# VH-VL binders against Eukaryotic translation initiation factor 3 subunit M (eif3m), part 11

Target 1, 160 residues: Eukaryotic translation initiation factor 3 subunit M (eif3m), of Schizosaccharomyces pombe (q09722r188to347)
Amino acid sequence: DDEQSFAFLLEAVKMDNSTADEAVRELVQRAVNSPKYFFFDDIVTLPPVQQLEQSTLQLLGILSGGMTDDYVSWVAENHAHCQHQKFDEDAIARKMKLLTIASLATQAPNNTLSYGDVAKSLKIDENEVELWIIDVIRAGLVEGRMSQLTKTLSIHRSSY
Key: E = the ipSAE of ESMFold2; O = the ipSAE of OpenDDE; V2 = 0.75 times the mean of E and O plus 0.25 times the DockQ between their complexes.

## First folded at step 4 (VH-VL; framework fv_sutimlimab)

Design c14
Fold by ESMFold2-Fast, scan of step 4:
Structure c14 (fold): chain C 160 residues (1-160), chain A 120 residues (1-120), chain B 109 residues (1-109)
Amino acid sequence: as target 1 above (160 residues)
Amino acid sequence: EVQLVESGGGLVKPGGSLRLSCAASGFTFSTYGMSWVRQAPGKGLEWVATISYSGGSTYYLDSVKGRFTISRDNSKNTLYLQMNSLRAEDTALYYCARGYSWGDYYFDYWGQGTLVTVSS
Amino acid sequence: QIVLTQSPATLSLSPGERATMSCTASQSVSSSYLHWYQQKPGKAPKLWIYDASSLESGVPSRFSGSGSGTDYTLTISSLQPEDFATYYCQQRSNWPPYTFGQGTKLEIK
């Protein structure tokens, strides 16, 4: 029932610019760690969130429009920060892969994304791509159809 | 085909040390968090340690903290568990388990385990 | 830490019967962080159900998972001989530790 609890916390922070630092940090931690929360524009612009330290704001910026490589670069310099804030590096990495696919889908020429392009962007083996596409579709970030014969994803809708 | 193969288990006296290895193949090892989960003879599953995909973050069961060290070598596709100051209660089959793709919410693949017996 | 308690410890049934087993958490957990594993004697565990209700690839449709908050259930609508095994629930909330239940042993009556 964490999803209901999270929704109430998010609304509390949205309604009160003087929300206690502890509650703001809990909101950010839960959003960052959640495998199902992808709408970081809703969080990063909140005035209490903007008062957090630069490392956390950089991470939220990456989650709001970055790619997997941006996160890999950031986390290499911020392992201690992640442990201090109880940010789950692996949960964020998975979320970044899904967001990267959604971003690639939004920009895809002729609404077609190749397995090879996904594999290169995610730094994974091409044989893993189809599982990641299934996950991004299940997450509601992309709607489309896969073709194993052509090794492509035909995109019908994508989130920005 | 995803495969995880554990090795390094054996019989050791209390206070001794062992180093477990897990050889991974069939997937991009460097993009997955990895864990060790143990099972004492006739008992249930107990999580022991987790390491992030990069090796930058490690987490431990309280009773093994300070005695066990989880590590990985992404260039060799190998996960390790260094076990020091072993106790009789550490006797178990030790499984290497893969976290779900970059995140460790569940374990989608498991090795067959390596037996560690701590007794006089 | 969150403690998972499974009930019953042993469930004795015949093929064709319906099996229902429970996993109760000491405090509320998200369904996104509750998973089930099947383990046969002498074998490694296999992921069976993830996110409380999603069947892992290759798991027969007779299996289902449900639940929220502190109470979760795994159901097998019509038991087949290959279903007799020990089932473990597992949680991981926002941060380790990962916690397993003690297991429910499903055995032939």
Scores: ipSAE 0.038, ipTM 0.688, lowest interface PAE 7.5, mean pLDDT 88

Design c2 (from S4 with heavy chain T50R R104D)
Fold by ESMFold2-Fast, scan of step 4:
Structure c2 (fold): chain C 160 residues (1-160), chain A 119 residues (1-119), chain B 109 residues (1-109)
Amino acid sequence: as target 1 above (160 residues)
Amino acid sequence: EVQLVESGGGLVKPGGSLRLSCAASGFTFSTYGMSWVRQAPGKGLEWVARISYSGGSTYYLDSVKGRFTISRDNSKNTLYLQMNSLRAEDTALYYCARGYSYGDYFDYWGQGTLVTVSS
Amino acid sequence: QIVLTQSPATLSLSPGERATMSCTASQSVSSSYLHWYQQKPGKAPKLWIYDASSLESGVPSRFSGSGSGTDYTLTISSLQPEDFATYYCQQRSNWPPYTFGQGTKLEIK
């Protein structure tokens, strides 16, 4: 099972600071490419991970607290690195949009997030916002209610 | 009313250390990313460091990387900047600034605390 | 990194005159990530215009911002005494770092 396999690899790296470079890189690649893994704080602080090159550490930093534009800037200078590490640039871009919504939800005044604010932060058209909100809710990162009348998301819980 | 109050600045010799604090009030501190921005006497603004709302991610200006550490205590509504191995070029008024996630601008600033590094 | 260059470095004008100052980026910047701050002597900067053209609450309507790509402008239609200050543009589109322009000092002639 892919999820069980990943969980095993993560625990193996957590328990052994001498874990082989190949296994550490596989962990990072799978986490970064996975549409289901969002909590990079657990990975970036691992001692074997901290021994990786700066480009990978920058990406993990972006995934653990940055926004979509941070990734856009990083990937523009790191296409070769992504190819070499087998990072899926499009998968990461999608993940960053979801994480950006989760971050905005966590900071939202009065627990309310406008479609306009989401659209500008994701650099997408406002008419695409509802689809991204549905995806972030399905991912379990945000719980809330959408209102097409007011074009807002009322946030009940955010996890980022 | 949103308020940010910096403290901890002072005169220090090159190679010395200082710890700056920023006390936040009037908003839910734990939901905002925070930055330190400095301004050398008579010069312009220079961003120094940013920390995410949870404290899980930190970013630094290249010239301070490895010497400065940004941190926060959300239970105390306080932002910190630990400055080690200080250099003359670090002399500046240091501002605590609240980052707005949307658009990444700084909507509230403290009054600043002066750090002077001289022999 | 993206470098922001402001011009002119100093504007010497009288109250009632029109002020125009520019911010030029070394690479294209989204207007959603270009912002302006006003700083008076001895005081902290204040957010003045965000997203290139949106006035922060409390900013008088005589101020306006415009631009896209690499060229951005802040305009004051009729200067008041309280408008004399240094204005800084800022971008974040290319992370890290955040970058500020060197400032345009608006001073009384």
Scores: ipSAE 0.000, ipTM 0.487, lowest interface PAE 15.6, mean pLDDT 85

Design c3 (from S4 with heavy chain Y102W R104D; at its last look DockQ between E and O 0.40; V2 from the best seeds 0.00; counts 0 for: pae E 7.6 > 2)
Fold by ESMFold2-Fast, scan of step 4:
Structure c3 (fold): chain C 160 residues (1-160), chain A 119 residues (1-119), chain B 109 residues (1-109)
Amino acid sequence: as target 1 above (160 residues)
Amino acid sequence: EVQLVESGGGLVKPGGSLRLSCAASGFTFSTYGMSWVRQAPGKGLEWVATISYSGGSTYYLDSVKGRFTISRDNSKNTLYLQMNSLRAEDTALYYCARGYSWGDYFDYWGQGTLVTVSS
Amino acid sequence: QIVLTQSPATLSLSPGERATMSCTASQSVSSSYLHWYQQKPGKAPKLWIYDASSLESGVPSRFSGSGSGTDYTLTISSLQPEDFATYYCQQRSNWPPYTFGQGTKLEIK
């Protein structure tokens, strides 16, 4: 079971600051590529994780509070590192877009986020925005209601 | 609407080369990973190669590594597959496919372009 | 490498009947990574079911997908003439390769 296997690995690393380097790297790789894992504060603060190389720590920092543009800048200089560590650049890009929408939702004045603002932040066509909003809602990162008439998302809850 | 149109297939002798193209339209091409998937006549589907949205990462089926090169031109919305040292077992209809979600499935496919490797 | 095995290879049924086909993985796969495609003769495959159980837009409600771990199933509750096609399961976990099952051909009796 992939989810149970990941949960056991995370607990093993949490319980032992001397966890082998290979297990720590597997934990990070699994979390980074996972379509279900969004809460990187749980991982980045672990002492064995903090001993990893700077490139990986920069990526985890971006996943813990950055925006899509931060990832685009990072990955441009780290393609070889992604190949070596088996970090899926497309999976991370998608995860960063979802996290960026969640961040925008958290900051949105009057709990309202326009499609135009989402499109600009993600650098996509406005007609693609609704698909991304559906995905961020399905991921459980945002609860809200879309309006095609006003081209806005009304936010009821958002995760950082 | 999303469209993918392949071209470049044909008849080639063993050891020869072909370059396939896939013209994409109807979506922001530069934000999606793309793949080539082939199907030999009367057989099932076989993944061949994937390229990340930026072109910075590429992945290949073991049997084509070193012979095939996947590439893309985001300014032209075009995906390519350069096939060298072709073998009879490479004979197949080659599909261009768009990776969706976490890049783990294909939501849109082209019509395919036929590659026949025969003497 | 994760190998997907589909059963049966061929399923011969009449319209109105229930169709059930399986996809078995050589090792456990998350349902988030298991997908199904429909392919009609002379046509490109179409994404049909993603994440094991989510119907793609435009797929009729008579279709359903289920499963977890190593065993996955696609079911058609009451076959219609347009449902006769070959169905492929596909997985891709954290890292390539993508692998497909060999297909189940659903043919009219």
Scores: ipSAE 0.755, ipTM 0.903, lowest interface PAE 1.0, mean pLDDT 92
Fold by ESMFold2, look of step 5:
Parts: structure tokens; C-alpha cells; sequence
Structure c3 (fold): chain C 160 residues (1-160), chain A 119 residues (1-119), chain B 109 residues (1-109)
């Protein structure tokens, strides 16, 4: 299945320093496009990946530690690069929103993240925030409890 | 809740032009990729074009490349399809579809607007 | 581009019967990118099954989807009158084109 073939590709690149350029590029393409892959520090640190184009390395850096606005700025100058590399701009934008919530959750004072702060950071209507929080919890990036009364997420765990 | 309403269809001669619009409401339009999907009378579904959430990237069915232009105005929550050099085989009901909410499927569709190309 | 071929083109059955229809891809497709739509005459398509086997909200539990690689199946365990429609499969495993199957029309015998 797709998850098994991705895991095999990742392990192949880890084990073989002479991994062909095509295989390294396929790994990166599948990782950035995947709706299920979120931990880009595992990819950025691979020696064969570090030899890729600077635009690709910038994207991987944004995915490993950036926010939605970093991606918006990057993609505005890199549409042609995304087309050439077959990076799905919209899939990555969605992934960046989930990763941004996870980052906000890690930084939240008193383990409480307001819906208002999420809405501002993601540039969405506040009435959509719970849908995104459900998605980030289902992705396994955050564990917590939502409150409609206080419009907050009480964070129990963040793995990002 | 989520609504997509197409307009701008009609009867046009071969070689003519037409501009379709899709008015979106009930969601943050600027965070979703959008597509046009068409269906010839009595036939199946055929993807036509997709535009990224920002409008920065566009993709087309090979047979419409160079003739059709997908665009969006995020300040007006509207998706467009400019259709030039229309041919009889472009005759179809054209649907507006939302493509990026969860996974890579079209989770909401409009009612469609009919384009008829005949002499 | 990946071609999706649905079989049969028309499936004629009576209410209460089990319906099975297939979608075969010309190349392997991830189940995370294989979806099904229901369309009734004069209406827009509706997302029905996503990720090969997950039912969209409001879809009755008599529907199921399965498959992997090149072979995918939609099954209805006991047909109800409202289930008679055309069903399309759709994939997005090869960027950028989205591809639909030609449809299976499920009609009353």
C-alpha cells in the first residue's frame, strides 16, 4: 500500500548514501504531498536530501519548523518550482495549517490555545477553527479538549 | 452551509467564447483549491481544470489547454472559467467543485450550468 | 494519465438484492486517492465513499468500499429504491489530472 511503499523508500534512502537522485526526489515529493506525513526533520537531515535545490531545502525547512505565512511567502516565488517538482501547493498549504496549529499548541501559555489565535494565524473564520482542530488531533499532532463555551483548546500533549 | 452556484452557461456557436462563474459561500473560499468538472448530456464526468487556493497554479485537461482559462477572485469568493474557441465536443453541464478539504476528492459540487455549442 | 474502467456499464437488479461494481485502474492507485460518487438523474454528483472504504457523512451503512492497487469495489448489501443511480470512481494518484471512471448505472430490473 502507499504507506508501506513510502516507508520502504525512506529506509532505502537512509541506508544507501549513493541513492540515486531520482529516488531522493521521489521521497521528498511523496513526503510533501502526503496528507499523512508531518515530521520533516527526519527528511531534512538526510545527507542525500541536503544536496537538493535550495528552493526545495527552503520548503523542507518551512515544513520542519515554519508557519503558514512562511509557506505563503515561499510559494508566491516558487510556483514554477512546485510545478517542475510536482509539489501539490494546496496539499502543502493544508499541511502547513495543521503544523501551524501544532506549533501554536506547543507554545500556548497555560496549555490553552484560543480559537481566535488559531483563526488569526491560519487566516480563517473562527467558525471553522474546530474543524481544523479535529483534523490536527486526528493527525496525531495534538492531544487536547475543545470548549465551545470558552472558545479554547486545552492542550494535554503536543508531539510537534 | 457550503454552497456553490454556477452561472454563465448558454448556447454559443463553434469558435465562440463564454465565461462561467461559480459563487461560493459557507466556507473560507481562499483556503481551498477549486475545479471545473463537466458532463456531456448522457455521458460521464470529465475533469476540466483546477486552480490552487491562491490562484498561483492552474492545471488543464489536455483537450482544453490554450482555449480555457481557470481563474479566481478570492475577494469576491468567485471561481471563473473563460472558454474560448469553443467546439461541439465542449457541450456539457459544467460543475464547480471544491477539491481540498480532507483528502483529494471533490466534497461539494454546484448544480451545474449548461454550455451548448452548436451551429 | 491513469484510466479508470468501471464494470459493468449497467447493472440491472431488484430491491433487496446485493449489488457489486468494480473500478479497475490502468496503473496502481493508492487507496487514499480512490473515491466514489453517486449521481441521480438531473442532480449533481455527491461524494459517497472516500479513501476507497470510508463512507461520507449520511451514507447508509449498507454501502461498503474495498480494494487496493488496481482493483476497487463498491458493494451495496441490500438494495433500497433510493440506491438506483449512477456511480463513478475517481482518482488523483498522478498529479495533476483527476480521472473519473465512465460510470456504472445501477437500474431497476
Amino acid sequence: as target 1 above (160 residues)
Amino acid sequence: EVQLVESGGGLVKPGGSLRLSCAASGFTFSTYGMSWVRQAPGKGLEWVATISYSGGSTYYLDSVKGRFTISRDNSKNTLYLQMNSLRAEDTALYYCARGYSWGDYFDYWGQGTLVTVSS
Amino acid sequence: QIVLTQSPATLSLSPGERATMSCTASQSVSSSYLHWYQQKPGKAPKLWIYDASSLESGVPSRFSGSGSGTDYTLTISSLQPEDFATYYCQQRSNWPPYTFGQGTKLEIK
Scores: ipSAE 0.047, ipTM 0.694, lowest interface PAE 7.6, mean pLDDT 88
Fold by OpenDDE, look of step 5:
Structure c3 (fold): chain C 160 residues (1-160), chain A 119 residues (1-119), chain B 109 residues (1-109)
Amino acid sequence: as target 1 above (160 residues)
Amino acid sequence: EVQLVESGGGLVKPGGSLRLSCAASGFTFSTYGMSWVRQAPGKGLEWVATISYSGGSTYYLDSVKGRFTISRDNSKNTLYLQMNSLRAEDTALYYCARGYSWGDYFDYWGQGTLVTVSS
Amino acid sequence: QIVLTQSPATLSLSPGERATMSCTASQSVSSSYLHWYQQKPGKAPKLWIYDASSLESGVPSRFSGSGSGTDYTLTISSLQPEDFATYYCQQRSNWPPYTFGQGTKLEIK
């Protein structure tokens, strides 16, 4: 299946520093486009991946620790690259929003993340924040309790 | 509560065109991928097209590629399906469905709008 | 393209009985990408089981889903009158198309 094949591909690339370019590109493409893959440190550090073009490495860096606005800036200049590499801009944008929230959760004082801060960081209406929080929780990036009354997320765990 | 209401279905001749609409309410439309799924009379379900939350990415069933165009207007909370060069095999009840962000299952469906292609 | 084949096409049972239906994929599908829907005549489909084994909100606990790889199963431990309907499995891969099984019609004997 998709998850198993991806896992095998990832392990193959990890095991062989001389992995074919096609396999490396497939790994990166599948990773960035996957709605379920979020841990890009495992990919960006691979020697074969480091041989890719700078634009791709920039994207992987953003996915490894950047914020939504970093991606917005990157994608604005890399539309053609995305098309050529078969990167799904919208899929990545969505992923970045989830990762951004996870990052905010990790940095949240007193393990409390305000919906306002999320809205500001994602540049969305506060009314949309809850939906994204739910997705972040479902993605396993954050464990926590939502409070509609206080408009905050109490963080129990953040994996990002 | 989440509501999806399709419209625009009707009778059309082969080769004709039709534009379906889906009015969404009860949720933040702009944060969800949306899809069209059709069901021919007495038959099963068939995925037709999906559009990402921003509209930047679209996906189609092979048999409708080049003929159908899925689009959305997030400011109007509306999903569209422009159907050109319609064929008899396109006859079906067309459902608007909300997709979940990573499972790509459809957690909410409209009641459908009927498209009949007949000479 | 992954093809999903459901069996049996029709399942005739009585209330109180156990129902088991299968969904077989032409190639391996992740459990995270296998879902089930319930549809009653004249009504829109309803999401019933997602990620192979997770019950959608409002779905009775008598329903269960299991499986992996190419073989998935929907089970109803004790049929209730309201359970008689057509059930569809659905899969996605990394990329479309998304495909449905042809459905299993669960009818009252």
Scores: ipSAE 0.015, ipTM 0.626, lowest interface PAE 6.9, mean pLDDT 91
ESMFold2 (binder alone), look of step 5: mean pLDDT 91; pTM 0.936

Design c4 (from S4 with heavy chain T50Y R104Y, light chain N94D)
Fold by ESMFold2-Fast, scan of step 4:
Structure c4 (fold): chain C 160 residues (1-160), chain A 119 residues (1-119), chain B 109 residues (1-109)
Amino acid sequence: as target 1 above (160 residues)
Amino acid sequence: EVQLVESGGGLVKPGGSLRLSCAASGFTFSTYGMSWVRQAPGKGLEWVAYISYSGGSTYYLDSVKGRFTISRDNSKNTLYLQMNSLRAEDTALYYCARGYSYGYYFDYWGQGTLVTVSS
Amino acid sequence: QIVLTQSPATLSLSPGERATMSCTASQSVSSSYLHWYQQKPGKAPKLWIYDASSLESGVPSRFSGSGSGTDYTLTISSLQPEDFATYYCQQRSDWPPYTFGQGTKLEIK
């Protein structure tokens, strides 16, 4: 009848610890696959979510506090699981790169993050760093200013 | 500059096979998901298959499941589409397209390679 | 599967006129996952508008996109000769398939 929004689904799972397996799996799939959802701390702790298999719980743990290398290691052993659960490996990989930049920004000395440090952490070419910084700012995870002259990001705010 | 160049199209009889290739350059191929999108003569666009950046996940249009196989070789920056048991309805220009997971759209496309299935 | 229906199928206008074309989804889609492509005869499609309203780099400001839910629109405020092409809308939700509309052909009157 009515198409349930993600927010309504999340509230339904929060309100009822006996929520049907189907609804819990839909919540996790939508959160994991959404390229714009980054707040996994409020999902991973839900009692119905904690009843899911270890592979899915490991992935949610990586999304709530890991870096892109943690995901690369996990996905190498879980391709079949991703197919079965309908987890978009590409969406997760992109999301992990954004979360990694946000984490680096939060830890950056003097609120300054170099393009070289980003490239090293993401295992990408330096020529791609500016596009990734644009995406992390667009996602609302970091506020800052890029300098092509110094090849740095000056951080004003970070959510991670 | 980002470039995608398709090859391998041609004329085949119903029940035949073709293997399409897409050579990618100008970007780090191994970090992007890729798709094949086809267009029958005078018709609209139809998505056919998607493969994740690692090659670990694949998705297919229902009518090609079991007949088509999408694959990639990241060391050669090349995407493939193996097409078996071809039908007249598979006649189309086949495009290689780069997937952008942030919005689920295709930001770069190749020129296409024509596949004609006829007796 | 979500079906996208574009209207009109063909839009015949002259340079300088306003063009408006629609894309209707069979069920609600997120504006963040609704995109538009421009295709000229004999050429590959080009991404034109993403996330319903964001212009791709190099797209002239006379183009705009809007909409939410099931109803989306692409508008060209004052047609230029290079704008005559076929425009396709496209969506994908949390799992494939990717779906395209059938296209609106914008042609010279």
Scores: ipSAE 0.119, ipTM 0.731, lowest interface PAE 5.8, mean pLDDT 88

Design c6 (from S4 with heavy chain T28K R104E, light chain N94D)
Fold by ESMFold2-Fast, scan of step 4:
Structure c6 (fold): chain C 160 residues (1-160), chain A 119 residues (1-119), chain B 109 residues (1-109)
Amino acid sequence: as target 1 above (160 residues)
Amino acid sequence: EVQLVESGGGLVKPGGSLRLSCAASGFKFSTYGMSWVRQAPGKGLEWVATISYSGGSTYYLDSVKGRFTISRDNSKNTLYLQMNSLRAEDTALYYCARGYSYGEYFDYWGQGTLVTVSS
Amino acid sequence: QIVLTQSPATLSLSPGERATMSCTASQSVSSSYLHWYQQKPGKAPKLWIYDASSLESGVPSRFSGSGSGTDYTLTISSLQPEDFATYYCQQRSDWPPYTFGQGTKLEIK
């Protein structure tokens, strides 16, 4: 079972600071490629992970607190690294868009986030914003209510 | 409520040094690339240096390479520019600027701090 | 390596008139990497138009940008007193990462 297999691998790395490089790299690859895993603080702080090369650590830093523009800047310089590590650039880009919305929601003045601000930050058309907001809510990263009339998201809860 | 506030400019003799600071607030500083852009009195804009969000990558205008060092302290939300071996041609208002989106343009600028290099 | 040349260097016009200014690149530039800034005397530049034609939030609709390849234009359909400023184009490339044009000064006649 893919989900059970990942949980076992994560636990193995957490328990053993001398976990083999191959297992650590597999953990990172599966986490960054997963459409369901968003909690990179738990991974980036692991001692075996912190021994990985700077390019991978930069990516994990972006996933644990960055925004979409940080990822786009990073990936422009790291296409070869992504190919070598089997990182799915499109899967990571999608994940970064969801995390960026969650970050914007956390920072939003008066707990209100405009569609315009989302579109600008994600570099997408305003027409796509509602679908991304639906996805971020379904992922459990944000709780709130959309208003198509005012083109805003009223935020009740957001994940960091 | 994004704010960038520069400080550290002043009058200095050729060959001297200055350290500029830029205090950032109102956004998650550690997730943005930052730059210094200068403007000589009555002249246009000239990019000087860029630093990545983590500080792992730095880029410099060729004429300042080896003399200027850009750095950042993400725990203090502060950007720095160490300027050594200053020349008359370095006289300018120095702006701190935030890279937006993919680092392709500058969406917020500070007020600038004046550096005058003369004898 | 990519040089941006703005023309004219100065425009002397009256409120209500149309203003048109150009930015020419020495090599082809993606429109996604050409941007315009407005700077008023004694103040910091403000991002005005990004990706050649997209108006930054708060920029009046009388402004427009267009162009592709080596030729880009900023137009103001009917000048207002607050529009008199210097306008700079900027491009992003691999190296040097950022270059600016020398600016077009729009001054009241």
Scores: ipSAE 0.000, ipTM 0.468, lowest interface PAE 17.5, mean pLDDT 85

